# VH-VL binders against Protein disulfide-isomerase A5 (PDIA5): the designs that were tried, part 28

Target 1, 129 residues: Protein disulfide-isomerase A5 (PDIA5), of Homo sapiens (Human) (q14554r378to506)
Amino acid sequence: WMQNPEAPPPPEPTWEEQQTSVLHLVGDNFRETLKKKKHTLVMFYAPWCPHCKKVIPHFTATADAFKDDRKIACAAVDCVKDKNQDLCQQEAVKGYPTFHYYHYGKFAEKYDSDRTELGFTNYIRALRE
Below, E stands for the ipSAE of ESMFold2; O stands for the ipSAE of OpenDDE; V2 stands for 0.75 times the mean of E and O plus 0.25 times the DockQ between their complexes.

## First folded at step 12 (VH-VL; framework fv_cilgavimab)

Design k7 (from z1 with heavy chain F104I I105Y; at its last look DockQ between E and O 0.31; V2 from the best seeds 0.00; counts 0 for: pae E 4.6 > 2)
Fold by OpenDDE, look of step 12:
Structure k7 (fold): chain C 129 residues (1-129), chain A 121 residues (1-121), chain B 112 residues (1-112)
Amino acid sequence: as target 1 above (129 residues)
Amino acid sequence: EVQLVESGGGLVKPGGSLRLSCAASGFTFEDYWMSWVRQAPGKGLEWVGRIKSEDDGGTTDYAAPVKGRFTISRDDSKNTLYLQMNSLKTEDTAVYYCTTDDYIYYGFDYWGQGTLVTVSS
Amino acid sequence: DIVMTQSPDSLAVSLGERATINCKSSQSVLYSSNNKNYLAWYQQKPGQPPKLLMYWASYRESGVPDRFSGSGSGAEFTLTISSLQAEDVAIYYCQQYYSTPTFGGGTKVEIK
């Protein structure tokens, strides 16, 4: 009488596993990667964070919008990964998501504005001017 | 690793000319504004001039004391910054540093070891 | 040009004690559009080129120890070494890059 339970659906690919224009960075390559970009907006996030999940599509779309500009990058750091905990602490990440703007690898400011594609895009566009 | 190496310094008589070079490596040179800063023996730092990146117009600015006598240029294909110094004066005697320059954000973040220019009769 | 004035010209401080260097600009170097002070601090040791310590008045350059801190806004700024170490003996310069770059006269920091 025991019915064979259906196999659970395969897990959805993580954001990192998805093919996007977002640079997924870790502690080992964070600084080196940022130094090569004039303007980088970095999203520090936790995969389980509901607010992070909500913003990820907007951030991804923004990254795609600027994918052809070699001087601009949108990057993400998974702060839940063990290897990134020190990095997130060093960058003074207090909550998720947190957005930092870097200029050639140097911290410039925290982005604390509209967390939509339009908001991100407008911000980056303003940086280019 | 970012490296800036100045060369071309030496002894020159007043009214003479000298050309300094700065060889850059370890970063995307063409993207950066570059500046020259000098320091007379036992004295403080003095900005000499700058050249913007080509993307930002490639224009130059000079300090008043050197304007009309010094010319800054760059060859991005060779990752090299130049300072052409004409009509040299004794007060131009200094160690000359080339620096990366970010006027908008953080000033001069990388410096070479400098090259000494001595103007004396 | 904006004139930068540092004080004192020289400072002798005991090891482990606080060193304070002041810098004043003849006009404000605070940019209203981004609310940032275009002020940098440099350290120069004998026979070496200057090294960037702080930018935007209070932002620490990578690799700079935590004992170094920058404060101030507008036209008055301070560089503080909370606990002076032997390796901190140097001349320190403030610099504004709000307009045509200008440097302060420098402050020589020595061990008492």
Scores: ipSAE 0.387, ipTM 0.809, lowest interface PAE 1.8, mean pLDDT 94
Fold by ESMFold2, look of step 12:
Structure k7 (fold): chain C 129 residues (1-129), chain A 121 residues (1-121), chain B 112 residues (1-112)
Amino acid sequence: as target 1 above (129 residues)
Amino acid sequence: EVQLVESGGGLVKPGGSLRLSCAASGFTFEDYWMSWVRQAPGKGLEWVGRIKSEDDGGTTDYAAPVKGRFTISRDDSKNTLYLQMNSLKTEDTAVYYCTTDDYIYYGFDYWGQGTLVTVSS
Amino acid sequence: DIVMTQSPDSLAVSLGERATINCKSSQSVLYSSNNKNYLAWYQQKPGQPPKLLMYWASYRESGVPDRFSGSGSGAEFTLTISSLQAEDVAIYYCQQYYSTPTFGGGTKVEIK
């Protein structure tokens, strides 16, 4: 019931290490993963960025809201990782966070509306099915 | 790279039949709606019909001039779209294009090179 | 069916000058849920298939030069070529994909 107060606290998992519905992608699997999804909202981020940290709970909740719809994905790319820098350059990511929409892996538009769960879910639900 | 390649065009007499094929590659064919668009020589573009993905019901829609005479089908295992053309008329003479029909985002974003159908005596 | 009307039928423009093509739909092609206009523009050069230029009325397809722009909403739309180049000689079509797809009649753009 009660933790040993003399032990150090357990380390906290990173966003990528948490068990969420967000697809954490890298340059090697980005295109193939997106090609299988009718709708993908991608968050390009840096883990240290304060604006990214504020959005992470909202984006995570959005992914959870669509977790049972196989046609929809919410994905994240950590642009600080060396293996992702070419991808983030190719996608013209200039600042963090940046949100892009893809249709079967084809870029459609930059998402530039409000960065809340409601904003994200309304955008996705307003698309044609 | 997305590719659409039409085949099966040719010369046919009025009242005859012809079947066109469109071989698709470079995308997940079974997820896409597909359309046929035609263009009579020296004329504008005319939508012929479409077939929806199976996830969206797999149904077809046709333009009025071809309804009842043309049938669109698809074979997702072969990544192939078909147009069966029956009771052909001289006004069906056109280049026939196969297109992806992206009603959500892009409209007709990928086009084949077309295949010529000539209906004459 | 939604009838698409293009004007003019033909347009002759000097190199480097602005070309303007109009397209009207018989009813609105604005989808109220997402505020997108389901209107596309195509370019067809002689001996080639049509090529997508613009989608959602004002969004430029990848690889299309930024001298091409689309504007308008609801039932009235414009394609503008800000500085006509020799390679822009083509026929241009508007097309609605709000409902059963229909095309405008086309506008032939020529060098003056």
Scores: ipSAE 0.282, ipTM 0.785, lowest interface PAE 4.6, mean pLDDT 91
ESMFold2 (binder alone), look of step 12: mean pLDDT 94; pTM 0.952

Design k8 (from z1 with heavy chain F104I I105Y Y106E; at its last look DockQ between E and O 0.21; V2 from the best seeds 0.00; counts 0 for: pae O 5.2 > 2, placed apart)
Fold by OpenDDE, look of step 12:
Structure k8 (fold): chain C 129 residues (1-129), chain A 121 residues (1-121), chain B 112 residues (1-112)
Amino acid sequence: as target 1 above (129 residues)
Amino acid sequence: EVQLVESGGGLVKPGGSLRLSCAASGFTFEDYWMSWVRQAPGKGLEWVGRIKSEDDGGTTDYAAPVKGRFTISRDDSKNTLYLQMNSLKTEDTAVYYCTTDDYIYEGFDYWGQGTLVTVSS
Amino acid sequence: DIVMTQSPDSLAVSLGERATINCKSSQSVLYSSNNKNYLAWYQQKPGQPPKLLMYWASYRESGVPDRFSGSGSGAEFTLTISSLQAEDVAIYYCQQYYSTPTFGGGTKVEIK
């Protein structure tokens, strides 16, 4: 009558652990990394956030679309990590997900538009013009 | 680490010429607009001129006081910015700084230590 | 060219007190398309090159302490040091980059 309990499936890899074109940044390398890119769209997120989970595939796809452009980057900051809390506060992140556009590391504007691959892609393309 | 190092400054007589160089390292030089800014002894800052990146046309702009006398150029293969100064005047005496210049005009975020140019008889 | 006027020329402030520097542009440096003020603030200490403090009037450059703040829009701008520190002794310059870059005359900030 005893059913052998099946071992729980291994946890799914985190977004950071996945092989994507998204630059996962932390407090120590945030500014340094952004300064090297003409255009960077940064996603500030919490892993548990349902809206973040929904957008991550679109953002990842966008990053992949521009992976060959050395002047463009899509980056992500996990604001739940202790080491990133100060960074997220400094960047005035009030909710998740939050998208900021940086120009050579300087904050330019908050991206508050279509959170789809097409939306992100169109935005970045417009920046290139 | 971004580094800008000016050189070529010195003493020159009025009407003379001098060429300044700015060696850049620690960043993708070719992607950046570059500017020269000067500061006369004990005086304020004065923008001298700018050169855009090649991608943005590589064009130059100059302040009125130096227009026609100064020429800015760049050699991206050498990561070097130049300022050719001709027909120098005493009022051109200053420390000359090379600076990075953001594409959409976000200020001058990196500066060299400057090189002194003294124009005197 | 846009003329930048700073006031005062010099300012003496006690440690821990607020320092306020004003900058006026002869023309608006607010870009209507993006609603950004093309105004920067620089700090220059003796024997050093200028250091960028603020861009777009109110955005702090990386590494700049939060006691520094920029405000204003259009043609009137202010740099505020909320609590003056010893290391803040310097000359401060405003700059517009809306058009051909021009600098203010500078404001010398000293400890009272």
Scores: ipSAE 0.018, ipTM 0.690, lowest interface PAE 5.2, mean pLDDT 92
Fold by ESMFold2, look of step 12:
Structure k8 (fold): chain C 129 residues (1-129), chain A 121 residues (1-121), chain B 112 residues (1-112)
Amino acid sequence: as target 1 above (129 residues)
Amino acid sequence: EVQLVESGGGLVKPGGSLRLSCAASGFTFEDYWMSWVRQAPGKGLEWVGRIKSEDDGGTTDYAAPVKGRFTISRDDSKNTLYLQMNSLKTEDTAVYYCTTDDYIYEGFDYWGQGTLVTVSS
Amino acid sequence: DIVMTQSPDSLAVSLGERATINCKSSQSVLYSSNNKNYLAWYQQKPGQPPKLLMYWASYRESGVPDRFSGSGSGAEFTLTISSLQAEDVAIYYCQQYYSTPTFGGGTKVEIK
């Protein structure tokens, strides 16, 4: 009997391919999706960016912490996709990662604080009701 | 394009009543708090009252000079804000604006063009 | 209610010069949870409704020229027009939205 060579491990799924509470948005649905949410924190990123890779687990955990609140969204935009380049230019994204807070789809401010689950959750919990 | 259009202004005698409407378009009206702000001729701005979204309780708040005389309501199916004004006084003479009331960050972001209410003997 | 006091009532400023408008609230409008000042500035030109210029005291509304800036915290605030233009002739109002909304009395800015 010849032992089957151990197959190489399957490629790891991309963040977008993982089934998380993060809303992965594109240029076609960005505005309409955000208009339905009272509070959205958006991460603009590049999948190959090391700084983005370090933050992804924290941002994903933040999305999970608010998954039961229908008014709150944690969303992500992959700015290296061709179909998202116009959106990332329109939103003045200059580097990765960039975090924006939106209120019913309207840009309010950049998020420039700690890029940890605690930093993100504290920010969202401090917003007015 | 966000648009707010007031109507229903006019001349009324003291003690009379008047109902203002504000037709809204270009945004999800039911999600927004709405306010009325007035401006007497040659005077500054004065907040009149507001109505919260139904999701935030649908309650109203009023400035002291109009409390008990004015009633704010909304019809989300018609995207329309209303101001019922009773027991009108000459000091209620003003241009009345409807506004979106963005209590979270922007205050009064969108304004209509206003409708003039004149209370005169 | 929070009383808003603006000064001066009017000012005349040469074209291209700095205009400074002050606003004082009777109590702090700083929301401790997010450290934001719930203070807005509006511009009103004759025959027009007010237009939002600044929110959270120092944040400029989209489309407002960068010659407009806001500063201050707590109970004292300033709107600055760094280089006055002819189209900036207007009445300017501060307004708190920390609690029951109230406006300042307005400041008329004129070219001299």
Scores: ipSAE 0.241, ipTM 0.767, lowest interface PAE 4.7, mean pLDDT 91
ESMFold2 (binder alone), look of step 12: mean pLDDT 93; pTM 0.949

## First folded at step 14 (VH-VL; framework fv_cilgavimab)

Design m1 (from k3 with heavy chain F104Y; at its last look DockQ between E and O 0.41; V2 from the best seeds 0.00; counts 0 for: pae E 2.2 > 2)
Fold by ESMFold2, look of step 14:
Structure m1 (fold): chain C 129 residues (1-129), chain A 121 residues (1-121), chain B 112 residues (1-112)
Amino acid sequence: as target 1 above (129 residues)
Amino acid sequence: EVQLVESGGGLVKPGGSLRLSCAASGFTFEDYWMSWVRQAPGKGLEWVGRIKSEDDGGTTDYAAPVKGRFTISRDDSKNTLYLQMNSLKTEDTAVYYCTTDDYYIYGFDYWGQGTLVTVSS
Amino acid sequence: DIVMTQSPDSLAVSLGERATINCKSSQSVLYSSNNKNYLAWYQQKPGQPPKLLMYWASYREKGVPDRFSGSGSGAEFTLTISSLQAEDVAIYYCQQYYSTPTFGGGTKVEIK
């Protein structure tokens, strides 16, 4: 008599299901979305990764801090989704989380500094004006 | 595919005028700063001037040798950059390149093929 | 304005050997807020427009072979071609974009 149903859905919505200022991107819209933004910081992640889970509140707060600046985006790509696997391979994502900075959709560098709201916001504010 | 195509070069006597055009495609022209860079035959590269995007104020900057004689403008509806050259001197003889001016990160990342301006008696 | 000085003016290197091009700026081109050097390198082959090789002194532009590398900070910079190929015969320019853009005088690289 084994139980047929799997565990019930989690009590909380996933990061992607939450309505935050983070742009959740997929392979089909990644490049055209980034081309419209002077500055985009992209988080490549896996939903189950503990390091990703710890950073999500910080990255989300960063996105909120810049929500009124149309030139700036904080975006996320779930590399576990089948539709995103080619994108994550093309962008040379080797582990999670990985942060890339793009300027009008052109890759500039990997972000390697503090994974805190202050770290992210200082990086974006230090970009040239 | 990004393309920049200059036109309007030719032979002009000293004191004359000439207008260069640069037709842009393959990117959102209105978001980019644009520069003119020139190269006298057999010589090095020399920045001429730039025009910023409208979002960044739409202003122009010029190199000292051309200030007051050259005017850079843009028409974002036509994706076209212009260089109006007045009071031309023999020293202005050069190939003139149109380039994207990425002040923020890349420098001059896309270049046209250039158009030759010859100022000679 | 910031004066850019390249050396040597001309360089002859055997195929497969290392070519080293130096660039010196009269002032620092390091932008302190982001710690980036606003220095670029360009390659210009005969009859062609310049092509961007390096940005931020040490970052390789997309499609540029790995044998090209940039180094240095502040006011002194180097472009290195680790193993010269025949197609690398060109004039190389450094350029600062920290302020009013200025170019070095160029370095002509030839096969010895």
Scores: ipSAE 0.585, ipTM 0.862, lowest interface PAE 2.2, mean pLDDT 93
Fold by OpenDDE, look of step 14:
Structure m1 (fold): chain C 129 residues (1-129), chain A 121 residues (1-121), chain B 112 residues (1-112)
Amino acid sequence: as target 1 above (129 residues)
Amino acid sequence: EVQLVESGGGLVKPGGSLRLSCAASGFTFEDYWMSWVRQAPGKGLEWVGRIKSEDDGGTTDYAAPVKGRFTISRDDSKNTLYLQMNSLKTEDTAVYYCTTDDYYIYGFDYWGQGTLVTVSS
Amino acid sequence: DIVMTQSPDSLAVSLGERATINCKSSQSVLYSSNNKNYLAWYQQKPGQPPKLLMYWASYREKGVPDRFSGSGSGAEFTLTISSLQAEDVAIYYCQQYYSTPTFGGGTKVEIK
């Protein structure tokens, strides 16, 4: 009986549109950006992924925690974007979210542990030692 | 693009001195450990020494054959690595490469083209 | 210092055939804390500086063809070129960076 449905509310800002300390990377600047950071934790994700949505706040908080350390970076790659598909394939991303640790731009290891702010923070702290 | 350019090589008599320079560009030089690696003509690779980043103490280590004679230093403001070679011997004859040094993850990922040092009477 | 020994000193392989280079360390270069082998492989072509091929024994450096593979753990390692190409003619060096860096003696790979 709803004859005139109201227009849906405007979409919420994307993660990339939010003002955070997370570096949102694309295929053309991925390597160049990573090379400038001693330690980079990269989150490969899909915006529609429920698990990704759950982790994003934790990852964002982690990025903010290390925002004043120029040698540390938390970065994200939207693998759904056409321009990032090759990158995600090259980085052997098989599911979402996937977390990779890079040392001065070189792949070091996959992060497959606690996907909380505390987990990420502890991991990055350990890398600094 | 990362570039390392060695200079200062040449002919020197035994007992002489020579200072090599390595001009770095394309990366945050001050953050990197740097090493010198040399290669005698027709021979293999030999690590000469390294200098850590200032953040990691800026200390130096040397291979036994050059210890006490060679000194590695860096000027981060100039993005330049140095190798002061004193009391040179004929066996020091080699192409000298400057390299980035990452002992934590990988060995030497970036190399210069090298500069030839010939020690001969 | 850790002594690195490569074998063979030279290797002649036909185009398209497998080339296998061995490297032994006088002691283990496996770091127990992260379970990584601090072993690198380099390729050096005539008149050029060495080029990093492999780090942590089996991790390919960017741009390195997949025909190159590294294997092994502890004190024994192998670099394999599954199908030798003309551009692969070079001297290959293993290097440990577990402690004070040391290189193997090198293996010259040529086309048969």
Scores: ipSAE 0.704, ipTM 0.887, lowest interface PAE 0.8, mean pLDDT 95
ESMFold2 (binder alone), look of step 14: mean pLDDT 94; pTM 0.956

Design m2 (from k3 with heavy chain F104L; at its last look DockQ between E and O 0.38; V2 from the best seeds 0.63)
Fold by OpenDDE, look of step 14:
Structure m2 (fold): chain C 129 residues (1-129), chain A 121 residues (1-121), chain B 112 residues (1-112)
Amino acid sequence: as target 1 above (129 residues)
Amino acid sequence: EVQLVESGGGLVKPGGSLRLSCAASGFTFEDYWMSWVRQAPGKGLEWVGRIKSEDDGGTTDYAAPVKGRFTISRDDSKNTLYLQMNSLKTEDTAVYYCTTDDYLIYGFDYWGQGTLVTVSS
Amino acid sequence: DIVMTQSPDSLAVSLGERATINCKSSQSVLYSSNNKNYLAWYQQKPGQPPKLLMYWASYREKGVPDRFSGSGSGAEFTLTISSLQAEDVAIYYCQQYYSTPTFGGGTKVEIK
C-alpha cells in the first residue's frame, strides 16, 4: 500500500541565478569591481544561513532601488564557495551576514544597523550626501 | 591598472609659464577629485591644489602660495588633469605629482611618477 | 590650515627592531559625526612617489604589511613598524585631510 515517494521538487534558483541588481562578486573580480563604484555595500553571506535568507530580499530591493545610479552598488559574496574563502577571510568576515561599506573599493566601515530595505536605503542615501 | 602620468615639466625662467598635464587611465577619471602635490628637491610634500569632480561642482581650491598664479583644470573626455602655472617663482621648483583625491575616506591614493619643474634664471 | 608636526625628523633603527614615528596636528582631525580620524600615512622611497600606507589613522592600505600599524586619535598619532625590514627604509609622511590637506615634515627612517 505504500506509494513511492515523489521526487523532490527542483531546487529553487539561487540568489545568483536570480535577475537582480545585486552584483555577485568572487575573489577574482572583487577589488576590480568595487574600485569602479564610489559606494558599495557588500553582503558577505552563506546560502544556508537563515538570517541571510531573511535579509536577502531587503538587500535585493535596495540594490534595485539604486540600480540607476552608476556610482552605487550593492554586492554580495558567497563565502561558502571555495574561491571566496580567502576573500572573506581577508575582509575579516567572522559571521553571516556581514555588511561592509567600501568607497572606491577601499574598506570604510562595517554596516551594523537595521538590516531592512529602509535601513540599507537610508544608509546608502546618507553616503551620497 | 591605475596609471597617472605627468608631463610638461622642464626649465623655465622666473616669471614664466608652464602647463603640466596628467594623463589618467585605469579608473573612472571623471568621478574622482584630483589634486596636485609638489615636492621641492630634498624637501617634504606640499599640497598645491585640487579640482572636484563635475558631479561635485567641479570647483577648485588652491594652496595660499600658488593662489592667483596656478590654475587647475580637467578634461574628462581626455582623462587629463592640467596645472597651468603662471608667474613662476624659484620657490615653485619641485617635482609635481598628480594624485587622486578622496577627502571622504583617504587622502591621496594614486600618484603619478611626477614631473620636474625647475624655475631658474 | 592645520599644521602637522612629525617627530623625529630622522630615525635609525636596527633591523628587526621597532620604529615609532609620531605625528601631531595643531587641531583635532577627528570627525565627530563618524568618529573617524582623517589622518593618512605615506611612505616615500628614493626616486619614487609617495605611497599610501594608512588612512583614517589606523586602516592599512591594501598590500601594506602587518608590521605597519597606525594608532592615535584627535591630534596625536603614531605610525609603528613593529619589526623594521630593509625595504622599509624611506621617508614617512603624515597627512590630514580633515580640512585643506597638509603634510607633516616627514620622518626619515634608516637602518642603524
Scores: ipSAE 0.791, ipTM 0.908, lowest interface PAE 0.7, mean pLDDT 95
Fold by ESMFold2, look of step 14:
Structure m2 (fold): chain C 129 residues (1-129), chain A 121 residues (1-121), chain B 112 residues (1-112)
Amino acid sequence: as target 1 above (129 residues)
Amino acid sequence: EVQLVESGGGLVKPGGSLRLSCAASGFTFEDYWMSWVRQAPGKGLEWVGRIKSEDDGGTTDYAAPVKGRFTISRDDSKNTLYLQMNSLKTEDTAVYYCTTDDYLIYGFDYWGQGTLVTVSS
Amino acid sequence: DIVMTQSPDSLAVSLGERATINCKSSQSVLYSSNNKNYLAWYQQKPGQPPKLLMYWASYREKGVPDRFSGSGSGAEFTLTISSLQAEDVAIYYCQQYYSTPTFGGGTKVEIK
């Protein structure tokens, strides 16, 4: 294993570039992806937002907690991307972060409880089975 | 666009049988519970029964007036819900609607146009 | 089975005025785990199938005008139309889906 000593170290990966259980969605695949999931909690965010940065580890941990349940997804939409502008407008995203719960792709409610791993996991586990 | 289209209604004599169909499109039919709801002419809505998704066990539930006489089934490969009605009575005269049955959140969120069943001599 | 009692059976309301429909269940339809009331409201216009208006007692289905609101918890619920329009002439039904589904008897709303 040999490294090039003249090359700079690689930049740190962004949240979207990291290998996590979070589904990073765009306007082109949002609706058909959500239609296949019984439960989806979606985080609409901006990468520069300090409140979003604080929640990202909690939301990522929540996705990992449910990674083996094919019916449940934790998804994220970067509303700053041009490809997602129409989606975030259609979903009435007014600020960041915004959390929506969807059932088979149909909007049910805005999530307004604790923005912690425990808050997210308790919400999902309290859903009717 | 979600669509539910009932068919198979008609005139039948008491003691007879009839099978209703509901063709579904615009959603993943196999994931949904489905219900039948009926409405006698000039009367209110009455739940008839439901069938759960296979993922939730595929079982059926029925309202007491139809238990033992009506059978709900589904064919997920054809996106079709069925209602087999046996030993029909004049009291079964109604418009029959198929609905999606979302017991988790919405209740009966999508409805067909209905099909009329008339049971008379 | 949970019995749903709806009142009044019929009401006539002047255009632009408030219509109030009551629904009572024989037992609570509140699911304590998620604190949601499993009660829905439907509108049925003449010659049409029913249409979902409200779910979880107070949540408005997409496309339903904001003049429709639902309130109540446990066993007593209200549907309010804040400013009645001509297109609101219909029969309105409450329905519980906490257990084996049952409907109220309906309330016919008309313009007086």
Scores: ipSAE 0.627, ipTM 0.872, lowest interface PAE 1.8, mean pLDDT 93
ESMFold2 (binder alone), look of step 14: mean pLDDT 95; pTM 0.956

